VHH binders against q75qn6r703to848. Designs and how they scored, part 24

Target 1, 146 residues: q75qn6r703to848
Amino acid sequence: KPSMIQENLFIGGGLAARSIYTLQHLGITHVLCLCANEIGQSDTQYPDLFEYQNFSITDDEDSNIESIFQEALDFIKHGEETGGKILVHCFEGRSRSATVVLAYLMLQKKLTLLEAWSKLRKVHRRAQPNDGFARILINLDKKCHG
Below, E stands for the ipSAE of ESMFold2; O stands for the ipSAE of OpenDDE; V2 stands for 0.75 times the mean of E and O plus 0.25 times the DockQ between their complexes.

## First folded at step 20 (VHH; framework vhh_etentamig_d1)

Design f6 (at its last look DockQ between E and O 0.52; V2 from the best seeds 0.00; counts 0 for: pae O 5.0 > 2)
Fold by OpenDDE, look of step 20:
Order: sequence, then structure tokens, then C-alpha cells
Structure f6 (fold): chain B 146 residues (1-146), chain A 121 residues (1-121)
Amino acid sequence: as target 1 above (146 residues)
Amino acid sequence: EVQLLESGGGLVQPGGSLRLSCAASGFTFSYYWMYWVRQAPGKGPEWVSTISTGGGSTYYADSVKGRFTISRDNSKNTLYLQMNSLRAEDTAVYYCAKYGSNKRPYGYDYRGQGTLVTVSS
């Protein structure tokens, strides 16, 4: 169910993130969880098998998701540096996870928002940041590219 | 106080083997992912391998895959690195490192003094 953004980066929802089979089948080593304790992620994680970083972010327009961009990127980079594969997930794999993946593509891969969006939507059609997150990403694009 | 003490380094010829050990103390060893990292002369630190708390998951840098094996004995608070088919480019100081939450890079908060591995003909 997770979508592959690139060889070492995947995006998905909570159900996929809970599946040991799915994670192991894809070779996932690092899981970035962007939920608000709505799925009991702490009880459904396997720290003996994977590295986790959890953020408590609500899927609301007023949610300050940009505050975690740097830390989220650091976690993804850690996964990359350790030769792992990273799953970025939220509850539905729609808004929060998409936003962080887009931020990663823009900040780390130096893509424009349009380029990042095209790349993400090509493989993950359900990606749909809420309007607040979209505004954050637009502002990020301006900061990065003018 | 967290302590990590590496041993087992030395001089070997290309194609040779070494087994590194790391004695851990000052923390609950079995609760933490452990790392091997190395630093070659004139280069920055390089991640080598990682092992999960129970040893069920192991991961390796591409440069050492198929040649190195990480393992641990939680009853002895010891981390190991079996290095086979050693190459000149493996020459480095090898460090044992303890996972630390949100520590970057490589996700560790403590490492030992290191043990020198020299691969030369």
C-alpha cells in the first residue's frame, strides 16, 4: 500500500505502517509517524525491528506542521545515511505525510513545489495537503526559490 | 556513566579478517540499538552498521554489505563486528556507538575511543 517516492523513501497511511509484513517486504528500516495519537501508534510500533520518530500533528489548517520540518528531514537523512528505507506515514497518507514529503523534496532535493508535487502525485494520487498545509508549502517555495 | 570500549583492531593484509568487540557499560545495553561507525584519515565519519535491540534487525552501509557482520550479546553487554574480505579503503578508526533519540547524524549520543583498523599489503 505504501507508495515509493524514490528508492529509499515511501509514503503511506497508518494501516500500512502497522503491518510488519508490509514494512519488512518493502525493506523499511525507519518509520516517520505523523499522527496525533489517533491510531494508537505507540501500541502498534515495533521498536525492536524499526527505528521510529513520532510527531503529534493534527490534520488541521492551523496545525504548525512546518515546525517539525527540520527534525523530520533530519530523521529522513539519518535513514538515508544508515542505508535504510524510510516510510513517512500519517493516518490516511493524504495530508500530513504528503506535506512532509513535499517539504523533504523541496528542502533536501531542491525541487520547486510544482516539481515536488508532480513527483509525489505521479506515485501517490491520494496526496492532498489541507489548505493550511498548502499555504505553508507555498511559502516554503517562495523562501527556497523566490 | 556511559562507557564504550572498542577492541580488536590491528594491521591486516587485504582479504584478511578482523573481529571487533565493544564492551558497553553504564546503561541498559539491551534497550538500545547499537552502531559501528568509522573514520578514515582525512575523511568524515561514516556509518558502517546498525543492529536492533534484540539483534533481529541488522543493517549495513553499501560499502561493507556482504563482508561485515554485526552482532551482539546482550548477556555480556558486548557488540561485535566481524569484518571479512578487508580492503585498503576499510582502513579507519572504528567506533562503537549507542543510539540516542533524535541525535544526528547517525542517531547516536555516545561513542567509544575507537580501535584502529589498518588494511595494507
Scores: ipSAE 0.017, ipTM 0.433, lowest interface PAE 5.0, mean pLDDT 89
Fold by ESMFold2, look of step 20:
Structure f6 (fold): chain B 146 residues (1-146), chain A 121 residues (1-121)
Amino acid sequence: as target 1 above (146 residues)
Amino acid sequence: EVQLLESGGGLVQPGGSLRLSCAASGFTFSYYWMYWVRQAPGKGPEWVSTISTGGGSTYYADSVKGRFTISRDNSKNTLYLQMNSLRAEDTAVYYCAKYGSNKRPYGYDYRGQGTLVTVSS
């Protein structure tokens, strides 16, 4: 079951991303997948039902997830500006997807990391960026705040 | 190179109809969701309509819902917009687009001049 962060933005794991009827009921039109190398896209993705953007980011402390933030945010904005709703997901819905959502809230919605974290945890308690991603988010907060 | 060539614009009276076409080349057309976007002089771009890869899903801005119909013919690499019950407020340059570029405000990939639709008596 995807968690609703705001009217047009949802977060989940791989199981949520393949729950096609649920996604259609929620009005999801756009899917941002952070775990493309971990799934069989041809049997888990339905391009005529949803517009996808796929990344292959591993959930490792040293993964350079910041390198895809701008493209991910552009895709979320694209979905919002075309009247759609966006699911951001990774395999477990805990680390990579949470990290991208937090970055979106900080960069696009201008929240501090604390504000973004509080907002996300209220609806998605399993959110837990790995330690490397947490450091990236802390540094991002300093850049935005300073 | 991606190419999108819009046509079918012109001058039409209020209440009239017009059909826009967009000829696509330089990419696998059937793999992409396609969009119509319009822009009146001095205004920002406005999303008009969306169609999925095979046409199984279509979406419309509230301002055009019920009056405009998006369609595609993947065998001809062509996108269409049927515009009925046209109003003066529909006057704009119309562009077709696909996602995958930072060249436009919405991340759309505009490759031509668009096609001008003028609705006036």
Scores: ipSAE 0.585, ipTM 0.819, lowest interface PAE 1.6, mean pLDDT 89
ESMFold2 (binder alone), look of step 20: mean pLDDT 81; pTM 0.828

## First folded at step 21 (VHH; framework vhh_etentamig_d1)

Design k1 (at its last look DockQ between E and O 0.02; V2 from the best seeds 0.00; counts 0 for: pae E 7.3 > 2, placed apart)
Fold by ESMFold2, look of step 21:
Structure k1 (fold): chain B 146 residues (1-146), chain A 121 residues (1-121)
Amino acid sequence: as target 1 above (146 residues)
Amino acid sequence: EVQLLESGGGLVQPGGSLRLSCAASGFTFSSYSMYWVRQAPGKGPEWVSTISTGGGSTYYADSVKGRFTISRDNSKNTLYLQMNSLRAEDTAVYYCAKSGSSKRPSGYDYRGQGTLVTVSS
């Protein structure tokens, strides 16, 4: 099931994204999908129920996930501003979604990487960005906080 | 050393069925999501189906939903694709792939030669 990172922000995998009754019970209104190239859209997305932002990011060390951070963060911010709740998911709920959530916590909530990591791991023990994504986050931490 | 060996392809008439297998070695199979990707002659690769590490979640391209079933047997390090109600448009070389880093333009990590499926009268 989705893990609640903060009141309006959740993280999960493809299974969580398919669990429509659970998502509706949690009050999810917006779904950020990082694995569109790995799942079929018509059986796994329900645009009558949720607003979607889709990206096709491969979970590999060479993937330029940083290139989508601004759009992803804008989507999360938009969902919050409309009073909605956002699910951020990838296929496994381990690497891509964790990386985007950490970037959100660092860029929007002004946490250091260590603070963001601690906050995420407390509620989502599955979180494990791949080594390339970890390097991206370390570099981001230095840009934001010296 | 990751190795993926596809098999089970062949010539089949429209409406027929075929079961593809993918034998995996050189990595901990049960720790990775697995994919089927196909490539029709002269076209780029097309994602077909995905299965989670334990097999609890499956996903399909719109073009194959209701006709294809992905499955895995982690005890045998083997991935399967049951293909029913085959159509001419399904003609392609089929590859299996694992999640993780990729050496292909589409971002999939596959090593085998694939297995050819030809659907023709």
Scores: ipSAE 0.021, ipTM 0.415, lowest interface PAE 7.3, mean pLDDT 84
Fold by OpenDDE, look of step 21:
Structure k1 (fold): chain B 146 residues (1-146), chain A 121 residues (1-121)
Amino acid sequence: as target 1 above (146 residues)
Amino acid sequence: EVQLLESGGGLVQPGGSLRLSCAASGFTFSSYSMYWVRQAPGKGPEWVSTISTGGGSTYYADSVKGRFTISRDNSKNTLYLQMNSLRAEDTAVYYCAKSGSSKRPSGYDYRGQGTLVTVSS
């Protein structure tokens, strides 16, 4: 089951993301997929029903996840501006999706990393960026807030 | 086998227009976000535009905003880039790219052979 971060922003894993019932029940319109061929994107998505933005990101410390932050955030922002609801998901809803959500909260909502972390963990306790992603977020926090 | 074949490039004067096409095969086209990227002589690859699976979301580099339009026809497995008000600095090989690799700044895993766009007086 996806966790609600905001009225129009959700985070979850791959099983939830491929459930038409779950997506429709929550009113999801936009799906940001951060999976590296783990769930078969071609076979598990419904492009006639939802808008998708797909990135093949592996959950390892060397993944260049910061390279997709701008595009990911623009996708979320567009979903918001059109009155939609966005699901950000990876395979387990733990590391990759959490990292992008934290980046969104920091860059778009102007939160510190600590504030963003607190906000996310209140509703999604399994959030846990890997050490590489954590370093990226820490550096982002320094860039944003000094 | 994933295949992306670009077409529509050529020589055009500044202020002119071109429309690029990309024919996709070997994967479920409608299930993937698609990109245009370009590489100018002596420069590294530059992201140009992204379009979501259904085409409802489009994104552009600041350098091409207001001048370029990305679109797709999923029934034809084809990606398009309408380029208007072309400038000399738009001269580059333009590549169609499929969403993928986490190691690339553009986030794609496959791209075509490209089509050359030359903007010159």
Scores: ipSAE 0.016, ipTM 0.341, lowest interface PAE 7.2, mean pLDDT 90
ESMFold2 (binder alone), look of step 21: mean pLDDT 80; pTM 0.811

Design m1 (at its last read DockQ between E and O 0.84; V2 from the best seeds 0.79)
Fold by ESMFold2, fold request of step 24:
Structure m1 (fold): chain B 146 residues (1-146), chain A 121 residues (1-121)
Amino acid sequence: as target 1 above (146 residues)
Amino acid sequence: EVQLLESGGGLVQPGGSLRLSCAASGFTFSSYWMYWVRQAPGKGPEWVSTISTGGGSTYYADSVKGRFTISRDNSKNTLYLQMNSLRAEDTAVYYCAKYGSSKRTSGYDYRGQGTLVTVSS
């Protein structure tokens, strides 16, 4: 089931993203999918119920997930500014989605990595960026603080 | 390639009605959520309303709820905004918009030239 990170922002895996009735009950309007290549979009996505932003990012230490941070953050901001609620998900809800949520908390909410991590882990114990993504987040933390 | 053309604005007395239209071309209109956004003189953009691809879901800002109705006709590639019970504070340039990844102005990648609605007497 999706975990609520803050008002209007949720995290989950592929099973949460397919739980359409749950998403509707939560009032989710926007879905950021990081694992489009791992799902059958025509069978699992419902564009008249949710507005989607789809990326195909593999959960490998060498994947360039930082390349999509700006577009992902823009989509989250878009959902917030239009009165919506956003689900950020990957296949397992563990690494890719956690990484993007942490980047959002650091870049938009100005949290340190430690603060963002603590906030996320309180509501989503499954969160575990892979080692490559962790290095990206550590470098981002240094950039934000000099 | 993407083009959005708003029309139907004008000068209206308080309590009046207007119907805005947005003609879309250069993309598959029926595949996108569509938005109305307005910008009053000297103010930043304000989201007004949202409609899903088939029109199954509609959303409104609190400031217009109950007075404005968004609709679409996918066979004509046209978005509409019916504005009733207009007030002076509704005076603005109204834009139709869609979300995309190529620009980030006010969170909308594409918007038209706008149509001016002036509510005054």
Scores: ipSAE 0.678, ipTM 0.843, lowest interface PAE 1.2, mean pLDDT 90
Fold by OpenDDE, fold request of step 24:
Structure m1 (fold): chain B 146 residues (1-146), chain A 121 residues (1-121)
Amino acid sequence: as target 1 above (146 residues)
Amino acid sequence: EVQLLESGGGLVQPGGSLRLSCAASGFTFSSYWMYWVRQAPGKGPEWVSTISTGGGSTYYADSVKGRFTISRDNSKNTLYLQMNSLRAEDTAVYYCAKYGSSKRTSGYDYRGQGTLVTVSS
């Protein structure tokens, strides 16, 4: 169920994140969880199988998701540098996870928002940041690319 | 205060073996994945191996796979790296490292002073 953004980066929802089979089948080693007491958090995690980074963040327009971008990206980078594969997930794999993946593509891969959006939507059509997150990403795009 | 203290390094001939240890303190050792990283002279840090909290999952860089074995004893708060079939290119300072979402250095929150491994004839 997770979508492959690139060789070592996947995006998905909480159900996928809870599936040991799915994670192991994909070779996932690191799981970035963007949830707020939802599916896929600590009580459904397997720390001896995967390394987790959990962020308690809601899928609201006024949620300060940009505040976790650096830490989230650091975790992704950590996974990459250790030869791992990272799953970025939220509850539905739609808004929060998409936003962080887009931020990753923009900040780490130096893509414009449009390029990142195209790349993400090509493999993960359900991606849809809420309006607040979209504004954050637009502002990030301006900051990164003018 | 988090402390990681590496030991076991030394001079060894190619084909030889060493066993590194890392004594951890100041945090719940068994709650964290642990890492070995190394830094060769004139090069940047290189990931060597990873072990999960209980040791159920281990990972290795391609350069050491089949030769190195990472393990841990949570009852002793100790991380190990068994290094076999050592090569000259394994020469480096080896660090025990932890990722803990705090201020990071060299990609890891904490690492020790390292132990020098020199592989030479």
Scores: ipSAE 0.890, ipTM 0.938, lowest interface PAE 0.5, mean pLDDT 94
ESMFold2, look of step 21: ipSAE 0.601; ipTM 0.813
ESMFold2 (binder alone), look of step 21: mean pLDDT 81; pTM 0.819
OpenDDE, look of step 21: ipSAE 0.774; ipTM 0.887
ESMFold2, look of step 22: ipSAE 0.649; ipTM 0.839
ESMFold2 (binder alone), look of step 22: mean pLDDT 81; pTM 0.823
OpenDDE, look of step 22: ipSAE 0.837; ipTM 0.910
ESMFold2, look of step 23: ipSAE 0.645; ipTM 0.838
ESMFold2 (binder alone), look of step 23: mean pLDDT 81; pTM 0.817
OpenDDE, look of step 23: ipSAE 0.830; ipTM 0.906
ESMFold2, fold request of step 24: ipSAE 0.672, 0.655; ipTM 0.841, 0.839
ESMFold2 (binder alone), fold request of step 24: mean pLDDT 81, 82, 81; pTM 0.821, 0.825, 0.817
OpenDDE, fold request of step 24: ipSAE 0.887, 0.889; ipTM 0.936, 0.937
ESMFold2, last read: ipSAE 0.648, 0.649, 0.669; ipTM 0.822, 0.836, 0.834
ESMFold2 (binder alone), last read: mean pLDDT 81, 81, 81; pTM 0.820, 0.822, 0.819
OpenDDE, last read: ipSAE 0.889, 0.889, 0.888; ipTM 0.937, 0.937, 0.936

## First folded at step 22 (VHH)

Design n1 (framework vhh_etentamig_d1; at its last look DockQ between E and O 0.66; V2 from the best seeds 0.67)
Fold by OpenDDE, look of step 22:
Structure n1 (fold): chain B 146 residues (1-146), chain A 121 residues (1-121)
Amino acid sequence: as target 1 above (146 residues)
Amino acid sequence: EVQLLESGGGLVQPGGSLRLSCAASGFTFSSYWMYWVRQAPGKGPEWVSTISTGGGSTYYADSVKGRFTISRDNSKNTLYLQMNSLRAEDTAVYYCAKYGSTKRTYGYDYRGQGTLVTVSS
C-alpha cells in the first residue's frame, strides 16, 4: 500500500502501482514510475485511468538519478496544478522513489535533507536510497543549504 | 511540430453556451491526456478540465464542475469543451494543452494561440 507523504503525494512500490483498486481508492491521478527493466511495466499501466511519467532508472549506486530530478518534479507539479494526486513509485518503493521524493521535498518544499528524511521515514519506513543516491542527496543538500 | 489550434470562442451572454474545439497535430493525440486551461485578464493560468487518453476519465476545476464538459474524438485528433451556463467570471482566453517533456508553463505545453471567450450582458 502506498504511503501518504502529503495530501496529494504518495510513495509506493510496483505492486501498489499496478493495483487499479488501490490507485482509485486513494484518488491517484498521476503516476511517476521510476523503473528500468522490470517485467510488465507497460502492460501494467492504465493510461486511460491515470497519467504516467516513466523514467528508466536502475537502482544502482552509479545511476544518474539526479538527471531526472527536474523532470520528475515538473511532473509532480503538473499533477498538483491539476488538482490531482501523485504516486511516486519504483519497484520496491525503497530507493529510487524515495530519492525522488526527497529531492522534491528539498527542492520544492525547501526542506533540509534531514527534515525531508524525517518526514518521509515517518510515513514510509522502508525508504532507503542506495549509497550512490544518498551521496547525490547529500550534495543536493549542500547546494541548497550550504 | 506539435500544434494545438483552439477555436469556438466568442461573445456570449450570461447563461449562454459555447463549444470550444482544439485541433491537434504533430503528435500521437490518442496517447496523451489533454487539458483545457484558461487565463483571465490580469490573472494567471487556471486549470479548467482534463481528459484521459480514451476519455474514460475526466476531471474539472470546482469553478466549472457541472457546467463544462470535456470530450475528445481521437479519430479526428480533436479536443472539445462544452461550456454551459456561462458566467462573467468565465471570461478568459482558453487554451488547449498537453503535458510534454519540454519546458512547460504551469505544467503544460501550450502550442496554440488560444480562443477568447467573453461572457457579458
Scores: ipSAE 0.827, ipTM 0.906, lowest interface PAE 0.6, mean pLDDT 93
Fold by ESMFold2, look of step 22:
Structure n1 (fold): chain B 146 residues (1-146), chain A 121 residues (1-121)
Amino acid sequence: as target 1 above (146 residues)
Amino acid sequence: EVQLLESGGGLVQPGGSLRLSCAASGFTFSSYWMYWVRQAPGKGPEWVSTISTGGGSTYYADSVKGRFTISRDNSKNTLYLQMNSLRAEDTAVYYCAKYGSTKRTYGYDYRGQGTLVTVSS
């Protein structure tokens, strides 16, 4: 159920994050969780199998998701640089995780928002940042590319 | 305050062995994945090895696979690197590290001075 965005980067929801054997088969080593406030970590996370970075970001238009972009991107790079693969997930796999993945593609891979969106939608059709997150990404696109 | 204190380096001939240790304090050692990273003179840092919280998973850079073994003893808050069949290219300062949300928010959290390994005839 996780969607592969690029060789070392995957996106999904809470169900994908709980599918431990699937994640191990895919070679996932690092899990970026955007919904820590919505899950019971001791029953849903396995720190000896995966290295986690957890954020509590609500999926509402007023959430300042941009505030965690740099830390999230650093974690993704960390997983890549140590030979691993990263799952980025939120509860439903549609808004918060999509927003962070789009920001990663724009900031690290230097894609425009349109290019990043096209790349993500090819493999993860449920991607749908909420309107507040979309505005953040549009503003980011202007800052990065004019 | 996070502290990581590396030891066990030294001068060794090619083909020799060394065992590095890293004493950890100031954080819950058993809750963190731990890393060895090395930096050769004039080069950037290079990831060497990774170990999960309980030691159930270990990972190695291709350049050291089959020669190096990472381990940990959570009861002693200590990380180890057994280095066998050493080569000149292994010459570097070795650091132990963790990743996390401590006072360093990006990349590896290096706190020690490292331990120098010199492999030379």
Scores: ipSAE 0.527, ipTM 0.796, lowest interface PAE 2.0, mean pLDDT 89
ESMFold2 (binder alone), look of step 22: mean pLDDT 81; pTM 0.826

Design n2 (framework vhh_etentamig_d1; at its last look DockQ between E and O 0.77; V2 from the best seeds 0.68)
Fold by OpenDDE, look of step 22:
Structure n2 (fold): chain B 146 residues (1-146), chain A 121 residues (1-121)
Amino acid sequence: as target 1 above (146 residues)
Amino acid sequence: EVQLLESGGGLVQPGGSLRLSCAASGFTFSSYWMYWVRQAPGKGPEWVSTISTGGGSTYYADSVKGRFTISRDNSKNTLYLQMNSLRAEDTAVYYCAKYGSSRRTYGYDYRGQGTLVTVSS
C-alpha cells in the first residue's frame, strides 16, 4: 500500500504500483517509476489509465541517482500543476523512491534533510536510502542549507 | 521535429461553442498523454484538460468541468477540445501540449503557437 506524503504525493513499492485498484482508489494519475529493469514495463503499466515517467536506476551505492533529480521533480510538478496525484515508486519502496521523495521535499519544499526525513518516516517507515544515496542527500542538504 | 498546430479559435458570444483542433506530428502521438492549456491576457498559463493515450481517461480543470470535452483521434494524430457554454473568462490563447523528459515551463516539453479564443458580447 502506498504511503501518503502529502495530499497529491504518494510513495510505494512495485506491487502497489501494479495494482490498478490501488492506484485508482487513491486517485493516482501520475506514476514515477524508479526501476533498473525496464523489461516488461509494458506488461505492468497502464498508460491509458496513468501517465508514467520511467527512470532506469539501480539501487546501488554507486548509482548516480542525483542525475535524475531535476527530471523527477519536473514530473512531480507537472502532475501537481495538472491537478493530479503522483505515486513515486521503486521495487521495494525503500531506497530509490525514498531518495527522490527526499530530494523533492528538500529542493521543492525547501526542507532540511532532517525535516524531510522526519516527514517521510512518519508515514513510510520502510524508507531507507542506501549509503550512497544517503551521502548524495547529505551533500544536497549542504548545498541547499549550508 | 515535433509539431503541434492548434486551430479552431475565434470570436464567440457568451454561451456559444467552439471546437479546437490540434494536429500533431513528429512523434508517436498515440504514445503520449495530451494536454490543453490556456493563457489569458495578463495571466499565467492554466491547465485546462488532459487525455490519456487511448482516451480512456480524461481530466478537467474545475473551471471548465462540465463544459469542455477533450478527445483525440489517434488515427489522425489529432487532439480536440469541444468548448460549450463559453464564458468571458474563457478568453485566452489555447495551446496543445505534451509532456516530455525535458525542463520546460509547466511540465510541457512542447506546445504549439496556440489559437485565440475570444468570448465577448
Scores: ipSAE 0.731, ipTM 0.869, lowest interface PAE 0.7, mean pLDDT 93
Fold by ESMFold2, look of step 22:
Structure n2 (fold): chain B 146 residues (1-146), chain A 121 residues (1-121)
Amino acid sequence: as target 1 above (146 residues)
Amino acid sequence: EVQLLESGGGLVQPGGSLRLSCAASGFTFSSYWMYWVRQAPGKGPEWVSTISTGGGSTYYADSVKGRFTISRDNSKNTLYLQMNSLRAEDTAVYYCAKYGSSRRTYGYDYRGQGTLVTVSS
């Protein structure tokens, strides 16, 4: 079941991404997948219903998730600019998707990490970036705010 | 190379109609969502309409909803915009587009010259 972070932005796991009728009811138009190597293409891809951006990022402390932040943020902005709603998901909806959403809130919405974390946890208590991703976000917060 | 060629613009009176076309080449047209975007003189780009790969989903900006119809013919690699009940506010250069990550500022790949629509009494 996806969690609404803001009017046009949702977070979830693989189960949320497969709940096609729920996504259509919510008005989702764009799906950002962080776990493409972990899901079957025929089971999770509906290109006539949703526009997709897919990444294969592992949920490991040493994964360079920061390398895809700009492309992920561009896709979210694209969905917003075309009147759409975006689902950001990974396999469990806990670490990778939370990390990307936090980065979006910090880089695009100019929130501090603490503000972004509070905003995300109010609607998505499952959020739990792994320790490596948390370090990336802490460093990002320092770069943005000193 | 990706090519998008818009046509069908012109001068019309308020209340008139035009049909825009966009000839696509250099990519698998049927695999992409397609967009119409317009830019009025002195203004930034404005999203107009969206169509999914097979045309099963269509979306419109509030300013054109009920007056404009997006469509596609995947056998001809062509995108269309039927514009009815035109108003002076619809005056703009119209572009067709697809999403491409290479344009991070705009999120679109604008390759054609666009086609000018002028609505004037």
Scores: ipSAE 0.577, ipTM 0.805, lowest interface PAE 1.6, mean pLDDT 88
ESMFold2 (binder alone), look of step 22: mean pLDDT 82; pTM 0.830

Design n3 (framework vhh_6fv0_2; at its last look DockQ between E and O 0.63; V2 from the best seeds 0.57)
Fold by ESMFold2, look of step 22:
Structure n3 (fold): chain B 146 residues (1-146), chain A 121 residues (1-121)
Amino acid sequence: as target 1 above (146 residues)
Amino acid sequence: QVQLQESGGGLVQPGGSLRLSCAASGFTFSSYWMYWVRQAPEKGLEWVSTISTGGGSTYYADSVKGRFTVSRDNAKNTLYLQMNSLKPEDAAQYYCAKYGSSKRTYGYDYRGQGTQVTVSS
């Protein structure tokens, strides 16, 4: 149910995050949740099974998702460097999680936005950052590769 | 404020054993995944081992699998690393850490002096 972007990185929605046996079978060790305000942080998390990083970012065009990029990327790097696999998820697996994954691919893996988008869409066709997030990513691409 | 205090290092022969301890205070120890990391001279930090909040999950770097065992005692706020079959390559300063905001590389929050493990002779 989660989509594999690369060996140690997965994307999904709330349903993927609740599919605990699937996550364990995939070897997920770290969960980056972008929708903590929507799923009740205590209600659905299993801290003895997964290490969590939680953010409450709304899926609105004016949400400053860029403000959490560095901390989110640090967590993904942390999971990779400790031999783990990371699930990045939001509520629907469409906008917030896609935006953070694209930012990771651009900033850490040095892909252009076009390359990152192509890579993500190949495995996760639901990906659709909202227009505000798309503008943030376009500006980021310009700063990194312009 | 977070405090971590490592102990149990020393000099051992190849093939020997040591047991490291980390006394934790200033945070809710049982709520955090805990890590052992090490640093040899002129090298960066190297991840060694991970243990989940209740100890239900443990993970090890390939270089130490089968030789090292991480454990924790949440009632005593203490993290342990049992190191068996020590090799010269294991010589380093060992630190315990949690993930979180810190002034250190990779987001590890470590604040102790560490404990030195030396393997020779």
Scores: ipSAE 0.609, ipTM 0.827, lowest interface PAE 1.6, mean pLDDT 89
Fold by OpenDDE, look of step 22:
Structure n3 (fold): chain B 146 residues (1-146), chain A 121 residues (1-121)
Amino acid sequence: as target 1 above (146 residues)
Amino acid sequence: QVQLQESGGGLVQPGGSLRLSCAASGFTFSSYWMYWVRQAPEKGLEWVSTISTGGGSTYYADSVKGRFTVSRDNAKNTLYLQMNSLKPEDAAQYYCAKYGSSKRTYGYDYRGQGTQVTVSS
């Protein structure tokens, strides 16, 4: 099941994102999908029930995930602005989704990486950005906080 | 080229009704959630309503719930906003909007020129 980061923000994996019951039970309105490049992803979405933003990002150390941070944050902000609840998900809810949530907490909520990591891990223990994504987040932390 | 054209605005008395329309072109209308937003004088852009691709899901700002109804006709590429029991605080420029994922724009990447709604006794 998805983990609640804050009142209007959730993180999870692909199975949770595909469950209409789960999404509706949580009151999800917006779904940020970080595995749109995977086969069959579009067939598991319900665009008349939820608004989707899909990104094609692979879970490898060389993926340029920072290139989507602005767009991802914009989508989350858009969901917030319309009084919705956002689910950020990838395939396992471990690396890609965690990275984007951490970026959101750092850039939007002005948290340090350590603070963001602590906040995320308290509710989502399986969060684990790959080494490449971790380096990106560390660099982001330096840019934001010196 | 994406185009949105609002119409149906005007001057009404408090308690009156208006029906706004938005003609869409230049994109697959039925594939996008659509939005109504408004901007009153000296105020920022305010979200009013949202409708899903097929119209199965609708959402409203608290300020307009029970009074406004959003709908769409995908065959006509048209978005509608039925506004009943209008209040002076509803006076604003109303825009039809489409969300995009551009790195350069946030929220409503595309809006029309808008249609003016004035509510006065």
Scores: ipSAE 0.496, ipTM 0.777, lowest interface PAE 1.2, mean pLDDT 92
ESMFold2 (binder alone), look of step 22: mean pLDDT 82; pTM 0.834

